VH-VL binders against q9h9l3. Designs and how they scored, part 54

Target 1, 176 residues: q9h9l3
Amino acid sequence: PRKMVAIDCEMVGTGPKGHVSSLARCSIVNYNGDVLYDEYILPPCHIVDYRTRWSGIRKQHMVNATPFKIARGQILKILTGKIVVGHAIHNDFKALQYFHPKSLTRDTSHIPPLNRKADCPENATMSLKHLTKKLLNRDIQVGKSGHSSVEDAQATMELYKLVEVEWEEHLARNPP

## First folded at step 19 (VH-VL)

Design Gf3
Fold by OpenDDE, look of step 19:
Structure Gf3 (fold): chain C 176 residues (1-176), chain A 120 residues (1-120), chain B 111 residues (1-111)
Amino acid sequence: as target 1 above (176 residues)
Amino acid sequence: QVQLVQSGAEVKKPGASVKVSCKASGYTFTSYYMHWVRQAPGQGLEWVGWIDPDSGGTMYAQKFEGRVTMTRDTSISTAYMELSRLRSDDTAVYYCARGDYSYGYEFDLWGRGTLVTVSS
Amino acid sequence: QAVLTQPPSVSGAPGQRVTISCTGSSSNIGAGYDVYWYQQLPGTAPKLLIYDNSNRPSGVPDRFSGSKSGTSASLAITGLQAEDEADYYCQSYDISLEAWVFGGGTQLTVL
C-alpha cells in the first residue's frame, strides 16, 4: 500500500484587488500526524491582502518565506506517488499548479461515509471545522490568529482515518 | 451556448511572432484551465501549455518554454497564446481547450482551431 | 516520439469490434493518472470521447468503452459504423515531464 499524507494550504490575496488566491503556506503531515513539511511561501506577485483572520499569514511571515517555485518543488517531491488527503483539496492543488492523480486523491469534503458518520447529508459539502467538531470533538480554526495549516492537515488526516477502510474498499470496487 | 471561438488563420515569416485568441462563452471563464494544443499538418496532438484564467498562472511544455506566453483578459473571457521566434515547424492548427481542475482534468470543450502557417 | 504509444492505424468492417491500445509508462498511466480519449473526425477539432479511463460524456454511444491496466489503456469500439472513421488519441499526464501528453494517434478505417 502507498504511503498516505495530508496537505493543507493557506492562501493570500494578490492581484490588483487581492482577489487572486496565492499560496503562502503549505503543511504536510504523515499518517500519524507528524509534520513532514511546513513552510511559509512567498508568492510571485505582490501581496495585497494577507487574509490574516483566515490564513493566519502576516507580513512578518513573508520576510524569510520560501519562493514559490522552490517550495513547489519541495512539496511535489513529497506528494508524488502518495495518496494525498485533503479538504477541498482541489484548491490546494490549484494553488500549487499541480495535478495529482485522482485515484491517489482523497478529498474529505466529498466522502459520503464521512458525512453520514457526522449525521450530515451524504452529498453535502461540509466544512473541515464542522466535521472535526462533530467527529473528533475538537475545535479548530478558532481565535483571531487565523488558521493553522498544520492543525487543519492533521484534522483532515484523522477524519479520513475514521472512514479509511470503508472508503478504500469502495474505491477498490468502483475504480474511476 | 458553451463554446470557444478562436481568432482567424495567420501567416507569418520565420522569426516573427503570432498571437492567437480564444474567447470563451456560455460558462464561467475563470472556473476552468485553458489549455493550448497544436497539431501540425498530418501529425498528432501536442500539448503546448495551460493558463489559469483566475490567477493568470501558467505552465508550459518544456519544448516551448521561453518562446510561448499565455495570457488572459477576464473582462472579455479571452485567452491568448503568443508564440515567438517562429519556425517552419511551428506550422500547425492551434487549439484552445477547456480543462477542468476540480473534478476532472479532461479537455471537454475545444475551439475550432487556428491555422498558423510559417513560411519564408 | 509521442510519450504514449498507439498503433498508427487500425481497421475493421462495419459491425465488427476494434481495439486501440495506448501504452504509457510508470511516470504517467503507471503513476496513476487517468487516461482520456479523443475522437477527431476529418477536418474537425478533437472531441472528448472517454474521460477518467472508462467514462463516456453525454452523447457518446455505449459502443465506445475504455479501460486501463498497469501502464496501458485501451479503447474498444463495438458495432463499428462508418461514422467512426476518424483519428483517435489517448491522453494522460506525465509527472516526470509535468506535462499533459498525447498518444501518437490511431487512424481508424472502416472497410
Scores: ipSAE 0.928, ipTM 0.955, lowest interface PAE 0.5, mean pLDDT 96
Fold by OpenDDE, fold request of step 20:
Structure Gf3 (fold): chain C 176 residues (1-176), chain A 120 residues (1-120), chain B 111 residues (1-111)
Amino acid sequence: as target 1 above (176 residues)
Amino acid sequence: QVQLVQSGAEVKKPGASVKVSCKASGYTFTSYYMHWVRQAPGQGLEWVGWIDPDSGGTMYAQKFEGRVTMTRDTSISTAYMELSRLRSDDTAVYYCARGDYSYGYEFDLWGRGTLVTVSS
Amino acid sequence: QAVLTQPPSVSGAPGQRVTISCTGSSSNIGAGYDVYWYQQLPGTAPKLLIYDNSNRPSGVPDRFSGSKSGTSASLAITGLQAEDEADYYCQSYDISLEAWVFGGGTQLTVL
């Protein structure tokens, strides 16, 4: 079986009004939750909104942040060829300007069996925080200090493990 | 109606530059990538690059790096492709094509193409 | 020169079944990237025919089917009709090039 990793990214606001979401942190964990990658990333454009309340990113984190181009290369090297698990993962890939094979992508925001286990509508888009609380009885993204992408990536992986067997069988019978 | 309307045919001299426009309508311009694909006369399709109208981020085929610039004006839902230092082998029909990134990657909407002729 | 390899031409009589192959490599189709097919009628822009290996957009007849295995893909057309005469292109993504790539195209002639 292919190696599996989970990814979570934090974005800041760039552009004239800070409406552009730019990658500012990326965390990748393996199947066991071990951190493979966790770096602050410097966007190519000026940061207008750190979105600290959600992102946890502060100005001081950008002082020694890894330039986007370099970070992207490091991240892609880790992701290539692996099954990548994430929540609303298309946003992460978009921020990375990266295309991962759909057949090797697992988006926990679009797994009906996962929602079913959480007593949510199968076709609804539930937050990572909600699913984590319901299924893992764990609180993430708590407080005003912002998110921890490592914690979020680990939670995402654990959520997927709950439905891994069922979902992988489903995908085998119904390739995306 | 969902459509991409491209600018008219261009005739250029070698060494010149050309800027082709692609105006999107009928959908949210910033929710899809805009790809550019060209086709030389009697030849196949060749991917040039893409732009994310939301962020302005771009990715170009290596063959065109340094010569192509993709931009967008979100206020008028228009994407632009500028190709500089034109050569005769740049003669082609240039297409803009909408590409999904959230639910798939297919190019599901195409402009009618813009013929760019490079001749001395 | 195309990264994906297609036969230059195929032909068939009305009502027959024809197949168009698309051969890639370990860095594109073999890397797990989906294959897309486009139909280009003479003098027109390409039209999406198959997405995600085997799915048909609305309006595409079920006579058209796509499949993928290993490093290759195939487009099958059953009940061939005169209106199917066109150029067909396969497409995928190549991770080594970080580029979308097309096949060289196949001209389908209906005899």
Scores: ipSAE 0.937, ipTM 0.961, lowest interface PAE 0.5, mean pLDDT 96
Fold by ESMFold2, look of step 19:
Structure Gf3 (fold): chain C 176 residues (1-176), chain A 120 residues (1-120), chain B 111 residues (1-111)
Amino acid sequence: as target 1 above (176 residues)
Amino acid sequence: QVQLVQSGAEVKKPGASVKVSCKASGYTFTSYYMHWVRQAPGQGLEWVGWIDPDSGGTMYAQKFEGRVTMTRDTSISTAYMELSRLRSDDTAVYYCARGDYSYGYEFDLWGRGTLVTVSS
Amino acid sequence: QAVLTQPPSVSGAPGQRVTISCTGSSSNIGAGYDVYWYQQLPGTAPKLLIYDNSNRPSGVPDRFSGSKSGTSASLAITGLQAEDEADYYCQSYDISLEAWVFGGGTQLTVL
């Protein structure tokens, strides 16, 4: 079977009025939650809004950050050929300018059995914070220091494990 | 009225540049990538690159790197492809096509194409 | 040279089944990337025919079907009709090239 990893990214605001989301941190964990990658990443254009309340990114993080082009190459090498788990993962792939095979992608914001376990409507898009609280009885993204992409990637992997057997069987029965 | 409307045919000399436009209507311009694909006469389809109209980010096929520039103007929902240092084998129909990035990657909407002819 | 390999032509009589192969490699179809098919009628832009290997967009007849296995994909057309005479292209993503890649195209002739 293919190896499985979970990914989470944090973005800052670039472009006019800081409305564009640019990658500023990426964390990747393995199936057991061990950190395989965790880097601050310097966007190729000027940061207008660090979005620190949510991103946890501050100016000092950018001083030694890995340039986007280099970080992207490192990240893609880790992701290639693997089942990649994320939450609203299309945002992470968009920030990476990356296309991953759909058959190797798992999005915890789009798994009906996971919503059902959380007593949520099957097709509702639930936040990572809410699912983690309801299903793992843990609080993530606590305080005003912003999110930790390591913490979020680890939580995402744990959530997927709750439904992994059922969902992998469903996907095998219902291939794209 | 979901459509992509491209600029008219162009005739250019070798060494010149051409800029083709693609105006989107009937959908949210910034919600889809815009791809450019070309087709030389009697030949197959060749992907040139994409632009994310939201961020302005681009990716180009290696063959075109250094000669192609893709831009957009979100205020008029228009994408542009500029190809420089034209040569005769750049003669082709240039298509714009939108591509999803959330629910699939299909090119589900195409412009009619813009013929660019590069000749003496 | 096209990254995905298709036969340059196929033909069939009305009512027959024809198939068009699309052969890739370990860096595209074999890496798990989905296959897309486009129909191009003479003098027109390509039109999406099959997405995500086997799905039909609205308005595409169910006599068109797609499949994928290993490093290859196939488009099948049953109940062949004169209006099916066109060029057909497969497409996928190649991670090594970081590029969307097309087959060389297949000219379908209805006899």
Scores: ipSAE 0.733, ipTM 0.899, lowest interface PAE 1.5, mean pLDDT 92
Fold by ESMFold2, fold request of step 20:
Structure Gf3 (fold): chain C 176 residues (1-176), chain A 120 residues (1-120), chain B 111 residues (1-111)
Amino acid sequence: as target 1 above (176 residues)
Amino acid sequence: QVQLVQSGAEVKKPGASVKVSCKASGYTFTSYYMHWVRQAPGQGLEWVGWIDPDSGGTMYAQKFEGRVTMTRDTSISTAYMELSRLRSDDTAVYYCARGDYSYGYEFDLWGRGTLVTVSS
Amino acid sequence: QAVLTQPPSVSGAPGQRVTISCTGSSSNIGAGYDVYWYQQLPGTAPKLLIYDNSNRPSGVPDRFSGSKSGTSASLAITGLQAEDEADYYCQSYDISLEAWVFGGGTQLTVL
C-alpha cells in the first residue's frame, strides 16, 4: 500500500513590494499525524514582508532557518512516491518549485464528498478553518499570531480520513 | 490573440553568445511559466529550462547549467533566453512554450521558433 | 539520448489504424507522471495533441487517442488521413532529472 503524508506551508513576501510568495515554513505529517518534518526555511531572496499575522513567521525564526535549497531537497525526498494530502495544495507545490504526480495528489479544498459531509455545496472551495470546525469540532488558526503549519497539516490529514475510502475508490474508477 | 512572438534568426561564431526573445500577448504573462525547448536540424525536442515570469525564478536542464540565463521584462510581457560559449552543436531552432503550473505539465502554446546557427 | 523511447517511424495506409509507443522508466511515467503528445507538421512548431494521457484539446479529432500503462504510453490514430503525416513526440516529467523529458520522435508516413 502506498504511504500517505499531509503537508502545509507558510509563506512570506519577497520581490517588489513583497508581492511574491516565498516559502518560510513547511510541516509534513504522516497518516497518524506524527510530525515527519517541521522547519523554518530561509528564502533565497530578501524578505520584504514577513506577513506575520497570517504566516506566524517573525524575523527571529529566520536567524537559524534552513536555506531554501537544502530544505527543498529534504522535503522532496519525503514527498517523492507518496500520496500527498494538502489544502489548496498547488500553492504549496509552487512555493517548493515541486512537481508531484496528479494521481498521487489530494486537495481537501476540492473534495465533493468532504463538502457534502459539512453540508456545503459540493463544488465550493471551502477553507480549512471552516471544514475543521464543522467536521472535527476544532478551532484552528485562532488569534492574531498567525497559522501553525503543523496544526494545519494535522487537520488536513484528519479531514481526508473522513472521506478516504470513498474518494480513493472514486479516483480508482475515474483516474485523473 | 493568444500568441508567442519570437525574435528573428541569428548567425553566430563558436564562443559567442545569443539572446532570443519571446513576447507574449493575449494572456496574463505572469500567470504561466515560460519554457524554452530546442530542436537541432533533423533531431528531436530538448527541454532547456523555465522561468517564472512573476518571481523571476528559473530552473535549467543540467546540460545547460552555467551556459544559459533566462530573464524577463514584465512591462513588455517578454521572456529572454541567453546561451553563451556557443558550439556548433548548439545550432537549433529555439522555441518558447507556455506551461501551466497548476493543472498540468504540457506545453499548450508555442512560439514559431528562432533559428540559431553556429558556424565557424 | 532521448529519455523516452519512441519508434523512429511508423506508416499506414489511408483509413488504417496506427499506434506509436512511448516507453519511459520508474523516474517518469512509472513514477505516476502523465504523458503528453505533440504533433509537428513539416516546417511548424509542435502542437499539443493529447494531454493528461488521454484527453484531447478542443479541435483535435476523436480519431486521435492516448493511453498509459505501467512505464509506457501509446498514441493511436484511426482513420488515417494524408494530413496526419507528421512527426509525433511524447513528453513527460522526470523526478530524478527534475526535467521535462521528450521522446525521440516518430515520423508517421501515410502511404
Scores: ipSAE 0.740, ipTM 0.898, lowest interface PAE 1.3, mean pLDDT 92

Design Gf3
Fold by OpenDDE, fold request of step 20:
Structure Gf3 (fold): chain C 176 residues (1-176), chain A 120 residues (1-120), chain B 111 residues (1-111)
Amino acid sequence: as target 1 above (176 residues)
Amino acid sequence: QVQLVQSGAEVKKPGASVKVSCKASGYTFTSYYMHWVRQAPGQGLEWVGWIDPDSGGTMYAQKFEGRVTMTRDTSISTAYMELSRLRSDDTAVYYCARGDYSYGYEFDLWGRGTLVTVSS
Amino acid sequence: QAVLTQPPSVSGAPGQRVTISCTGSSSNIGAGYDVYWYQQLPGTAPKLLIYDNSNRPSGVPDRFSGSKSGTSASLAITGLQAEDEADYYCQSYDISLEAWVFGGGTQLTVL
């Protein structure tokens, strides 16, 4: 059996107008929610918009942030060979400039049984916050300090665990 | 119409540089990676690299690292591949190909290719 | 030289079944990465034929099928037709190289 981890990333804005999303924090937790990785990451380009309200990233976090290339290597080392759980995970992989095998990817934003359990349309894209509240009765991404990628990764893992058996069986019968 | 339109054939001398363009239309340019793949005459396909038109991020095959530069102009939905220090074995048809990163990775749309000939 | 290994050529008569193998390694197909197949008709650009190991894009007839097992993949063509004469390439991603990789290509001749 393969190990399972959950990932969540925070991005800041780079480029002339800050419209380019650059990785600024990445958190990875194991099946039990233990933090395996949680680092602030320094984008290769100048940060124009910290997007603090959402990202939780502030300028002070970049002082000792891990350079992107180094962080990427560390993260890939953790992810390689694992089943990776995330919410809208393609954004995380994109930010990492990384390709993870689809067969080893679990995107909680695209798991119909999870939506069904939350009394949502199966083919709808629900937010992590909504699913977490509905299914785990927990509030995440609250306050003015911005998101916590660790919290979000943990929530993502817990959500997946609710449908893991059913979904893994489904995938076994219907490999992606 | 979803398509990729590439620039015309190029003839270059060894040591020169070539810049091939690929204009996308019919879809959201920034929603897909743009890959570049070349094919030498009578040979197979060789992946050169990709660019994320959204971020400008790139990844190149090790073979071309330091010699290839991929860029994009989002205002005109155009991707560019520049290959420098050309050699005769760089003679090939260069393709741009759209690659999904959200729901898959397949190269589902290809340009018609640009022949680059490197000769003395 | 190609990371993925394909037979250089295969042939079959119209109506027959042909199979093209694609052999990878633990760092690509064996690492769980999907296999993609492309058809390249003479004088044309490659065309996506199979994605995610066994899925056909719209417009690709069900005569074409793909499969994957272990470190290898296979493209099967049933009811071979003259228009199937082309070069076929398998593709995957190699995590060790951090590169998309192709097979050497297989030239299919319809006798």
Scores: ipSAE 0.937, ipTM 0.961, lowest interface PAE 0.5, mean pLDDT 96
Fold by ESMFold2, fold request of step 20:
Structure Gf3 (fold): chain C 176 residues (1-176), chain A 120 residues (1-120), chain B 111 residues (1-111)
Amino acid sequence: as target 1 above (176 residues)
Amino acid sequence: QVQLVQSGAEVKKPGASVKVSCKASGYTFTSYYMHWVRQAPGQGLEWVGWIDPDSGGTMYAQKFEGRVTMTRDTSISTAYMELSRLRSDDTAVYYCARGDYSYGYEFDLWGRGTLVTVSS
Amino acid sequence: QAVLTQPPSVSGAPGQRVTISCTGSSSNIGAGYDVYWYQQLPGTAPKLLIYDNSNRPSGVPDRFSGSKSGTSASLAITGLQAEDEADYYCQSYDISLEAWVFGGGTQLTVL
């Protein structure tokens, strides 16, 4: 069977008025939650808004950060050919300028059985923080110093495992 | 009306440049990638590249690297493709097409095409 | 050569069924990327016909169907009509090229 990884990214604001989301950190974990990749990434353009309260990114993180082009190459080598799990994962792929096969993509923000387990409406888009608290009895994204992309990727993988058997069978019967 | 309106036909000499425009209307311009696809007379479709109108990020097919530049102006919902150092085999209809990037990648809306003719 | 391989032409009589093949590789269709089909009527821009291997956009009749298996895909057209005379292109993404790729196109003739 294909190997499975989970990804989470943190973005900073670039472009006019800092409205463009550009990749500044990426974390990838394997099925067991072991960290396969965790790097700060230097966007190719000027950072206008570090968005630190959510991203956790500060100016000092950029001093020795891996340039985007190099980091992207490293990340794509890890993702290619794998089932990739994320939360609202299209934002991560957009920031990477990357197209992943739909059949190999798992988005914990869009899995009805997972919402049902959390006593949430099946078609609601639920935050990672909320699902993790309800289903794993864990608090993530605590405080105002920003998210940990390692913590978030690990939580995302554990959430997927709760519905993995059911959802993989569903996808096999209903190919995208 | 959801549509892509392209600039008119162009005739150029070898070595010149051409800039084709594609104006989007009826949808949120920054929510889709804009792709450029060309078709030489009697030939098939060939992908040139994409631009993300939100970020301005681009990706070009290898054969066009160094000769193509894609830009956009979000204030008028318009994408541009400029091709330089034109050769006779660049004679083609150039289409813009929008493509999703989230959960599907289909090109669901196409411009009518812009004929670029390169002749001495 | 086109990255995706299609027969250059196919033909059929009105009311019959034809299929158009699209053969890729391990770096595109075989890597799990979806297949899209476009119809290009004479003198017009391409139009999306099939997305995500087998889904029809609104307004595309159900006599058009798509499938994917392994490294290949197929477009089937049943109940052929004269207006189906067109060029048909398959499309997918190739991860090794980091590029969207089209088949060479198939000219459908209705006899």
Scores: ipSAE 0.761, ipTM 0.905, lowest interface PAE 1.2, mean pLDDT 93

